VHH binders against q9xw16. Designs and how they scored, part 31

Target 1, 132 residues: q9xw16
Amino acid sequence: MSGWNAYIDTMTAAAPSIKRCAIVGAADGSVWARTEADNVFKASEEELKTFVALFNDVTQVPAKGADIEGVHYVVPRTEESLIFGKKENTGFFAVKTKSAVLIAVYEGPNEVAAQVRKAVESMQTYLNNAGY

## First folded at step 1 (VHH)

Design p9 (framework vhh_7pa5_2)
Fold by ESMFold2-Fast, scan of step 1:
Structure p9 (fold): chain B 132 residues (1-132), chain A 121 residues (1-121)
Amino acid sequence: as target 1 above (132 residues)
Amino acid sequence: QVQLVESGGGMVQPGGSLRLSCAASGFTFSSYAMSWVRRAPGKGPEWVSTISGSGGSTSYADSVKGRFTISRDNAKNTLYLQMNSLKPEDTALYYCAKVPYYYDSSGYDYWGQGTQVTVSS
């Protein structure tokens, strides 16, 4: 396993409702680590490049929504380094660090969403403190 | 199932050379672009190089341009990285990665176990 897979494992252990997730480069959307096999995060290189570019101006995202793994999500609002979306019982949280974007797709109600958000934001803080 | 197995790493002094190999199976190798990615101690992964499925196009990170050469042998399902003029800053675990296609449900961006390269005087 790559060293970055340990961060994927940490996030999924903290929030078991995360179905798929990835850590990608903030500049280009290059995949650093992703869930694999039966829970593969299947966003293409082109989709991820488009997605990370949304962090250049998060205020525009609620008007258009966001696409992850070919699924269009409604983005109700954004915060400085956070984009999140919902589609029925599925949702995602994406956070930007200095050099990475963390994306977690989950399923479940709002209580589950709060747990996923905490896991992703905790990892964001850790990576920023580590210089990533 | 996609499987990638890296080999060829080792310990060398600055200015030395190594040739890494990646044996691929479980997919149509010639149809996919392939990359080398490295992780230095205490750092995140850094993209190193990519080669197109046909081998006709290559790209390199600025840090390795002119020193590293990526190549492939589609008949043998093998990816290579020739590393010349190695520097201590090249010390890292090196991974072979399959570049995904858009909505390709068969595709993984699959990383092998990696092969360790240590450059030290």
Scores: ipSAE 0.000, ipTM 0.080, lowest interface PAE 22.0, mean pLDDT 80

Design x1 (framework vhh_4orz_3)
Fold by OpenDDE, second read of step 2:
Structure x1 (fold): chain B 132 residues (1-132), chain A 126 residues (1-126)
Amino acid sequence: as target 1 above (132 residues)
Amino acid sequence: EVQLVESGGGLVQAGGSLRLFCAASGRTFSDYAMAWLRQAPGKRREWVALISSGGTTDYADSVKDRFTISRDNAKNTVSLQMNSLKPEDTAIYFCAAGSYPPPLPPGSYTSEYDYWGQGTQVTVSS
């Protein structure tokens, strides 16, 4: 098991509404770790490559939306290192570190969004401090 | 502080169309995702449509392909074109603005939006 799987487990445990997670390379979208088994993160390499490139200009993302696992999400707004989206009863949070993008896909009402964000941002902070 | 004011509601026959408008005050309109929600008597307020600050859209399954949400950031307005209206579309329709967290699926809570309009009545007769 990759050491990065531990971080997947940490994020998943931090917010029960999180269904799937992935840690990918910020440069190319390569998968470092992802949820597996019953909750497989299924984004393709090409999709992830496109997704991580959104962070090159986050200001344009709300106009475009974002695709994850073949699902198109509305992106209400973005921050410098944060992209979040919503579609029906699902959503995602994606944060960028120095070298990675952390993606969490969740289900539930907006009340759970704060918890999901906290989970991914906590990991973001940790990884940034660790040099990743 | 943002003030939202809905208009365009009314009585229409089944199969008919209405267009709702929401006018927002202030200069930060483009920072907000805009949503339409509705509440029928005795029912919980439900999410209807969403448009991001940039213009991407999402819809409740119950209104997909019938309703269209749009916005004009230059005029600080959001609209809801409602076609093929059904009696079950009868409700008070609310305009809402939010930046974070993202707007909710059906069954939205009021606390999840930063600003709300007063609502406009839509009645669809059979």
Scores: ipSAE 0.007, ipTM 0.229, lowest interface PAE 9.9, mean pLDDT 88
Fold by ESMFold2-Fast, scan of step 1:
Structure x1 (fold): chain B 132 residues (1-132), chain A 126 residues (1-126)
Amino acid sequence: as target 1 above (132 residues)
Amino acid sequence: EVQLVESGGGLVQAGGSLRLFCAASGRTFSDYAMAWLRQAPGKRREWVALISSGGTTDYADSVKDRFTISRDNAKNTVSLQMNSLKPEDTAIYFCAAGSYPPPLPPGSYTSEYDYWGQGTQVTVSS
């Protein structure tokens, strides 16, 4: 872990409905930072390596879904650098930057999902512009 | 692993220019993102500019189009060219190095850099 935790804090402050969050390496799924303690992001590095590889061809993801923290999510569709999914009252947004993948798990209705997506996409834009 | 020493500060009149230098000693300089931050009297430390290990730059809105950050990995230096200086630019300027993460937007955490210099004073008179 490094000072990447400050970016986690920025995203969770922007969207308080984010329950768990992580920033991982796009090439290998290595954890750069994640939420801890009562909000610990529990995905293993093996699971994250599999997850970030989904960004190699996002068009294949809706047919198979995605696994995060041992939970299988239905992925209704993807966008070029965005994978999102839902399972009952929980969901996630994951976006790829040049060097990283940002993953945010949230709980709540569709109104909550919109603000989480905005927070994650804003951070994606910032990191891409910073060369990450 | 990296020690940082700033230089090039001084007194200039509004509208003038200064170039700050940051000399790094130690290993792995080329792997670090390098940043400039500043602290005016009685105020919080503010992020000013960043250059990534790959050479990508980013700037705070308050200095965009006036300041330019650059690096020379062969000399282990980072420079900040400051043009069109304003009295509001008066501050102690710090060089900082971070392997991860890149700098946050202005007004975010600034103390998460791995290494810091001692700072160099810049005073802009009007």
Scores: ipSAE 0.014, ipTM 0.179, lowest interface PAE 8.1, mean pLDDT 81

Design x2 (framework vhh_gocatamig_d2)
Fold by OpenDDE, second read of step 2:
Structure x2 (fold): chain B 132 residues (1-132), chain A 126 residues (1-126)
Amino acid sequence: as target 1 above (132 residues)
Amino acid sequence: EVQLVESGGGLVQPGGSLTLSCAASGRTFSSYALAWYRQAPGKKRELVAGITSGGSTVYMDSVKGRFTISRDNAKNSVYLQMNSLRAEDTAVYYCAADLGSPPLPPYSGTSEYDYWGQGTLVTVSS
């Protein structure tokens, strides 16, 4: 498997509420690594291409929401390199690094969101420091 | 089975430019993630630039803005355009290919790449 899978494993280990996770190229949405098997990340390349482009202007994202894996999420919060989406008892955190977008889809009450965010932001910091 | 052969290395002055090429034989390149690594004397081999099968690129910080990785699937080739070369860029540059995988992250090392070239020496010196 790809060396990038190690980062998937690290994030999922850090936040058990993460159900699916992916690392994609920031430029084109190409999948670098993703959760597999029963927790396969299912977003299409076309969808991911659209998704990563949201980071070009995150200020507009809350107004229109975001789609991942064919699911539409409302977006309560964005930051320069972060998009937070919610739908019922599910949500996602997407963070952008220098070269990648990390996406973590989670299930659980609102309380689990903090741990998920921490997991992806920790990875974001690590990858940024490594130049990626 | 894929064989990688690098070319384009040589001696160049600081501030100069070189273009490295890596040609693959045996199978189509289109499904492979490709990367350039370099190893300076006494130093660890390090990822310089990578490109996914989809064309997404990654660079080490020290070469951003100076180096550009690109691929030509029709020619089964990957390139590294190196501009504004510095003395610290002196190294043997290696081409690597990994089927269905992106370039390896820094901490993963080099072991997961399926194929490697023999390397081409780049010397930046006045």
Scores: ipSAE 0.021, ipTM 0.386, lowest interface PAE 4.7, mean pLDDT 90
Fold by ESMFold2-Fast, scan of step 1:
Structure x2 (fold): chain B 132 residues (1-132), chain A 126 residues (1-126)
Amino acid sequence: as target 1 above (132 residues)
Amino acid sequence: EVQLVESGGGLVQPGGSLTLSCAASGRTFSSYALAWYRQAPGKKRELVAGITSGGSTVYMDSVKGRFTISRDNAKNSVYLQMNSLRAEDTAVYYCAADLGSPPLPPYSGTSEYDYWGQGTLVTVSS
């Protein structure tokens, strides 16, 4: 396994409601690590390339929504370096670091979403401090 | 062959200092993430400090402010400066290198690293 898989494991341990998760390159959406097997993160390379490009101007995203794993999410608002979406009982948080984008897909109510966001933002802070 | 060789371990009194060195041979390591792990008797191996190829550092909470990791790519080496040593710092210290991923995994175990040194014993005791 690549060393990036340990970061996936850290996030899923911190927020067990994360169903699928990936770390991808900010420039091209290339997968550095993702959940596999029963929790496989299914986004295509082309979809990820499109998704990471959304961080070039997050203010445009709420008008169009975002697609992850072939699922269209409503994005109610964005923050600097953060895109999050909701669809029924599922949602995602995606954060950009200097060189990476962290994507976590979860299921559950608002309390669960808060835990997932905290886990993803904690990892974002760590990677930024590490120069990524 | 690729080898990591640690040196600088020894017996030191609480409050003392040691500098550990790790010299790499068989490859240039300027593109590797480098780390120091330790394993105390009866405990799992744990990450102490890491340094990316770009020079960014990470430390476990109990050593922050006391330990400093650095690298010298011209000498193909990584160092751990240990100050204000405590009895709980007693362990075998290992250096490790990871080419497979640019950053080092701060929370992961030993299986994520490509290369390991043989270890150097640090004993902090009066």
Scores: ipSAE 0.006, ipTM 0.185, lowest interface PAE 9.3, mean pLDDT 81

Design x3 (framework vhh_3k1k_2)
Fold by ESMFold2-Fast, scan of step 1:
Structure x3 (fold): chain B 132 residues (1-132), chain A 126 residues (1-126)
Amino acid sequence: as target 1 above (132 residues)
Amino acid sequence: QVQLVESGGALVQPGGSLRLSCAASGFTFSSYAMRWYRQAPGKEREWVAGISGSGGSTSYEDSVKGRFTISRDDARNTVYLQMNSLKPEDTAVYYCAAGYSGPPPAPLYPSEYDYWGQGTQVTVSS
């Protein structure tokens, strides 16, 4: 429930450039925690189920892109545990841990993207070390 | 230096056909997935079709399935979009884009920027 919200709060406090984010189950895309209220992460459960399945074969993603919150993002490339996308002044970073996928949406230039990527990868490392 | 150059755009009648080409240079073409996007006046840029670096898989936006075919010629560093049964709704500037589709890990940042062409205009009208 609310225990996972503490990780969302920690990540957004450390990286204020994150506009919206979520922690979802890697197996099924179920939401463990997400930003709420004015920063509500709006992805549907069906969209998230489709999204986390992309990590099963990341080589297919650059050809078709990825959808988050009803927005189609260009995915210029992927890494083993990282999918990122861009659309105009918006973008996202998604990283897979042992049990979870972290998704962070941002708005802004490349220096903002670099800050968000660093925050998401730091949380990925922390959760993997915690057994998640 | 990465460069993408689209060509083949024209004015065609509804029901007509057109073939777009995108010539690529400055990168190892066969390691990159190639995509076509389009943008109509006053609308956002929309993904149309994609082909993997190996050419083994293709994907299409629902409104163009069965009418458009994406293909590639790695010896010529070129990706094509064959457009059949064109409709007025297909009127747009068409853009070519490249994305790394080789094995992980991907090339280093800052090469994570999109590689885009300048576009080619397709107008479907009587």
Scores: ipSAE 0.000, ipTM 0.278, lowest interface PAE 13.6, mean pLDDT 82
Fold by OpenDDE, second read of step 2:
Structure x3 (fold): chain B 132 residues (1-132), chain A 126 residues (1-126)
Amino acid sequence: as target 1 above (132 residues)
Amino acid sequence: QVQLVESGGALVQPGGSLRLSCAASGFTFSSYAMRWYRQAPGKEREWVAGISGSGGSTSYEDSVKGRFTISRDDARNTVYLQMNSLKPEDTAVYYCAAGYSGPPPAPLYPSEYDYWGQGTQVTVSS
């Protein structure tokens, strides 16, 4: 088992509303780790390649939204290393590190989003400090 | 207070053209990316096109590329969707949506910075 799975477990544990997570290469969207078993992160490699490329110009993302696991999300706004989206009672947070993109898909009312963001940003900070 | 009002929907023949408008009020229009969605009967609402707050970026669903053009007039607080070469499969209720994309400080997510119009019916039929 990849050492990256530990980070997946950490993120999923940080917020109950997080259902699926993935850690992917920022350059190509290759999957380093993902939730499995009952909550398999199901985004395709091609989809992830497209997704991580959004970070090349985040300013365009609110106009077109973002697709994860075949689901189209509205992206209200973006930050330099943060893309988040929502669809009804679901959403995602994606943060970019030096070499990776962390993605958390959550389910619940809007109020849970803050906790999800905190979880992925905490991991972002950790990994950045670690050189990843 | 916030309001998006779509207009321009109509019945047209295949190959025809329509121009939809969405008039916005109650928020700083220029700070919002604008989007068009559509929902056909029995189908989920789908994204059609988007334009950034500055108007410098546009995006389109694959099925409408080359046929639809999204634009905005910030002086009139209005976003448009020019629809050419219309097809029967374009038949749907078309919705306008706004999402904040301005500079900081920005609303904390999640917040009510996504707004929707009531929709306008577009029917393409011979």
Scores: ipSAE 0.021, ipTM 0.394, lowest interface PAE 5.2, mean pLDDT 90

Design x4 (framework vhh_7pa5_2)
Fold by ESMFold2-Fast, scan of step 1:
Structure x4 (fold): chain B 132 residues (1-132), chain A 126 residues (1-126)
Amino acid sequence: as target 1 above (132 residues)
Amino acid sequence: QVQLVESGGGMVQPGGSLRLSCAASGFTFSSYAMSWVRRAPGKGPEWVSTISGSGGSTSYADSVKGRFTISRDNAKNTLYLQMNSLKPEDTALYYCAKDYGSGPLPPPTGYYFDYWGQGTQVTVSS
């Protein structure tokens, strides 16, 4: 349990409703860390490049939604460094740091969304404090 | 069957330089970030530096910034550490390590990259 998987393990331990997640480069969408094995994060390189570019102007995102792992999500609202969305019984939270974007896909009712958001924002704070 | 073989260590005077090499096999080298980790006698491992899979991004521990340079040659599956202005406190066994991803982030507190091989000894003394 060494390396960047420890960041993923920290998030999933804090919010067990996270089904898949990744830490991705903010500039290029390259995967730095992701869930593996039974919960592998399956976004394509091209999709991630498109997704991280959404943080260049988050105010445009609610009009068009966002695509993650080939699934189109409705994005009801954004904040400066936060994009979140819903598609039926699934949802995601994505937050931007200086150098990274954290993406967490969860499954379940709205009651679990608050825990997922907290986990992702805690990791965002950790990475920002580490200079990333 | 990941294999990492470190070389280039030795004894050097304070202020001297050494260049470490790590020959990698058993995985797609260019797809993974690589790190240097060191262990001084009686101490735990200390992360030294990381380079992204493409070689485009690097990060360094505060103790070595400005003195050490990490680089890689993806065509040769080889990682390097150029160590300048060596100090007695740089004395340690140096390991190269494979990351699970391609990014340049240091490992989180309490965790270390996996590493293989015996390492290469660097001794800085007069």
Scores: ipSAE 0.013, ipTM 0.185, lowest interface PAE 8.7, mean pLDDT 81
Fold by OpenDDE, second read of step 2:
Structure x4 (fold): chain B 132 residues (1-132), chain A 126 residues (1-126)
Amino acid sequence: as target 1 above (132 residues)
Amino acid sequence: QVQLVESGGGMVQPGGSLRLSCAASGFTFSSYAMSWVRRAPGKGPEWVSTISGSGGSTSYADSVKGRFTISRDNAKNTLYLQMNSLKPEDTALYYCAKDYGSGPLPPPTGYYFDYWGQGTQVTVSS
């Protein structure tokens, strides 16, 4: 088990609506850690490579959406280091650090989104301060 | 059995360059992040740099940013550290270290190394 699993656990525990998480390399989408067992994060490496590349030009993402775990999400808007998507009662938040992309997939109404964002951004801040 | 063997150390003048190598064996090299750690005389170990298993992600200590470059050749099971603009403060024994996972972990409390090499000496002096 990777030491990064602790960070996965931290993000997952930050909000009940968070179901699956992953920490991947920002440059290539390589998986550093992911939720396992009953809530396994299922995105392929090829998919993640494509996903992290979205951060090269986030302004275009709303027009085309984003795919995670074979699911296509509508992306209402983006920020420089933030991509979030929605599909019915599910969604995701993805934030980019210096070296990583943190992804949290959640289930629930729109009201839970704020807590999910807070969770991933908190981790983002921590990792950035640590140089990652 | 895991084995890490560093090489490439030596003595250089300030402003000089060195390239360290670490030959790895006994494990699936590309599956693990690799790090450089150094120990200066009279000081504790200092994390220098980490590279992910795939080589796509790197991180550096502030003290070496812009001067050092970590890289790897997974086909050769070799880790590298290109050190430019060397300073006397860079004088240390440099260790190659194996991570427990594929991604680099954030220091100082977040990184784990299960194996270390014997180290290669780098001395920067006029």
Scores: ipSAE 0.022, ipTM 0.410, lowest interface PAE 4.2, mean pLDDT 90

Design x5 (framework vhh_8ghr_2)
Fold by OpenDDE, second read of step 2:
Structure x5 (fold): chain B 132 residues (1-132), chain A 127 residues (1-127)
Amino acid sequence: as target 1 above (132 residues)
Amino acid sequence: EVQLVESGGGLVQPGGSLRLSCAASGFTFSSSYAIGWVRRAPGKGEELVARISGSGGSTSYADSVKGRFTISADISKNTAYLQMNSLRVEDTAVYYCARGYSEPPLPPPGSYAMDYWGQGTLVTVSS
């Protein structure tokens, strides 16, 4: 078990709407940890490589959208260290730390999005303070 | 015991090519690890020039070598490679193969999160 698995568990437990999570390297999309078993995070490393590269210029992402686990999401807007997407009753939040990207995929109505964002941003702050 | 053994270094003219190999033992390539090539030129610090996930699914490169170098891995042989094309004089360095993984705690400065290193192979680019 990776030391990063604890962070996955923390994020997953933060809200019932959060179904899958991953922590990947910001530089190359390498998987540091991911949800397993019944709610396995299925994005390939190649896909993640492409995804994390979006943070190099987030301003272009809304025009293009973002793909995670083979699913195309509409990206309403972005922030410097935040990309979030929506598709029907699903979505994702991805935040960038100093060295990682945290991804949470959620399912539920739009109202749950705020809680999901809070969960990943909380982890983002924690990891940034820890130097990650 | 984890061991990394580099080979393929040598003397080459500018514009030439070399292919470095890194034979790993004592562990199996997997997504739990990353394999990197780090070079050290005389009088200069270490530079991580390329990195590949242990599964071979993700790669990254330093800007200084992007477009010229290609890192790859043969999982079945537990071997990583660095194809170096369009070599420049400034590419002259000792090239080390290294294993790492991205987990807490933070790696020591200069280690690039690599825990095992090979003995290095010298690459000299000279006219």
Scores: ipSAE 0.000, ipTM 0.217, lowest interface PAE 11.6, mean pLDDT 90
Fold by ESMFold2-Fast, scan of step 1:
Structure x5 (fold): chain B 132 residues (1-132), chain A 127 residues (1-127)
Amino acid sequence: as target 1 above (132 residues)
Amino acid sequence: EVQLVESGGGLVQPGGSLRLSCAASGFTFSSSYAIGWVRRAPGKGEELVARISGSGGSTSYADSVKGRFTISADISKNTAYLQMNSLRVEDTAVYYCARGYSEPPLPPPGSYAMDYWGQGTLVTVSS
């Protein structure tokens, strides 16, 4: 419904292996836009608030892992503004911008993971350049 | 009922400073909202001079004021501020506080869509 839904559409068009994704506020995890209907991103507000707080100290994340949509992911390592995880053939990439966190959940082998990461990082760069 | 109330306008000499305040009621500052300062100068159109996320995070400025104006927010007081330094005669305008949503720039960066506006406060820069 919001203008942020167009950005969800852009990401999913760029990487069709994205099954569900969302754009949330970096400070509080409030949902700005998410995939809906058959591909609904179903994380709770409480879970998202906890998740975005992980970006305050990403060095602690590999020891604990991360929870998205009630699923616990192993996080092998982090970068300054990137958290990613794996659980069998499912995974996610989450990146922080100035004001937002982009979360993309995908399914598939390592070669599709690379495409999803590229799409998410491209959107991160665009939003940072736009002041978000 | 959403309300924004500005204060702090007045007459200053070139090179002077003013701090404008915007007190918000009827909503809580959060990352879902942005607060902007929009000015309308005599004989000029409207210009968004500064914007801040309602949570006190990300800020942006018009090129005409970058380096001179600073926007900030006090979440505990639900109040946003515009600190104006090194004021110039061309900064003379009515300044409005406005609430918007934290949405992507559609169209490109520098455009705005604001849903609630304050009444405005006059800033006159003259010798």
Scores: ipSAE 0.008, ipTM 0.123, lowest interface PAE 9.1, mean pLDDT 81

Design x6 (framework vhh_6fv0_2)
Fold by ESMFold2-Fast, scan of step 1:
Structure x6 (fold): chain B 132 residues (1-132), chain A 125 residues (1-125)
Amino acid sequence: as target 1 above (132 residues)
Amino acid sequence: QVQLQESGGGLVQPGGSLRLSCAASGFTFSSYAMYWVRQAPEKGLEWVSTISGSGGSTYYKDSVKGRFTVSRDNAKNTLYLQMNSLKPEDAAQYYCATGYYSPPPLPGSGYEDYRGQGTQVTVSS
């Protein structure tokens, strides 16, 4: 078992509304850890390489949207280290750290989205502080 | 080489306080972030708090924010967790972890030989 799985467990415990999530390498989209079994994060290697490359110029993302697990999300705006998207009752938050990208997919209303964002940003802060 | 030794746990009533300590050795303590994590049989592994190498930045799990305070004494190579207003849900084995490893060791991360045995916190009426 990867040591990185402990961080996945920490995020999902903090925000149980996270349906699927992953920690991937910022440079290449390689999976360091992801949810498994009934909650398996199903993004392909090719899709993740494309996704992490979006952080090279986040200003282009709102015009094109973003694809995660074969689902196209509308991205209303971005911040320097944050891409978030929405599609009907589902959404995602993705944050970039020094060396990683955390991706969390959730379902639910706006109050659920706020909880998920908080959990993902807390983990971003944790990893950045650790030098990742 | 890296060694972490936790202490300060015990039994306390709901609403009580405990201060945990972690003595670190085998690495340049002030250069690395330190973490408190906990593990209880009724819960999975949980990150609790982070403190930067200098002590200038601290971060907390939402459910402990305002109740727990992490601090460090770099001259003594010691990490602390002040726990106030303890709740039954806080009962767990508490471990400290270090950013010296990549990734930082958490319970179950495969670095058990270099991690302390933790300190037990029991909260009961």
Scores: ipSAE 0.006, ipTM 0.190, lowest interface PAE 9.4, mean pLDDT 81
Fold by OpenDDE, second read of step 2:
Structure x6 (fold): chain B 132 residues (1-132), chain A 125 residues (1-125)
Amino acid sequence: as target 1 above (132 residues)
Amino acid sequence: QVQLQESGGGLVQPGGSLRLSCAASGFTFSSYAMYWVRQAPEKGLEWVSTISGSGGSTYYKDSVKGRFTVSRDNAKNTLYLQMNSLKPEDAAQYYCATGYYSPPPLPGSGYEDYRGQGTQVTVSS
């Protein structure tokens, strides 16, 4: 088990609606940690490479959406270090740190999104302060 | 390679103070959170304090809050732990640690880290 799994566990515990999580390298999409077992984060490294590259120009992402785990999400808007998407009663939040991208996929009504965002952004802040 | 060297430990009476230092090298010091852990005899390694790379954020074990202060001088690649109002239960081997090759530890986590040889703190009347 990677030390990064502690962060996965922390994020998943922070919001019950979070179903799957991953921590990947911001540069190349390499998987540092992911949820496993019944909640396996299934995105390939090729897909993740493409995904993390979206952060190079987030302004273009709403126009084309984002794909995670083979699922296409509508991206209503982006921020410099935040990409979030929606599909029916599911969605994702992805935040970028200095060296990593944290991804949380959630299920539930729109009301749960705030808690998911808070979970990933809290982790983002912690990691940024730590230099990651 | 990462090198950490603790110093400043010693023998003090209850209520006394010590200031620990940790000299770091082999990595970009300011880019990584640093933390202190301690191990008392017949006890496991326990987290004491964490400070962010910039020094802007600090975290403490509940039992040391208000008594211990972690700080860092990034220009000197040095980590500090000011320990005031020391108690017998604070006696332990103290280590500075970094997550240079691993994720920075969450407060209270027991994940493996890189640490020095440690410095002994003894509190006795």
Scores: ipSAE 0.023, ipTM 0.273, lowest interface PAE 5.4, mean pLDDT 88

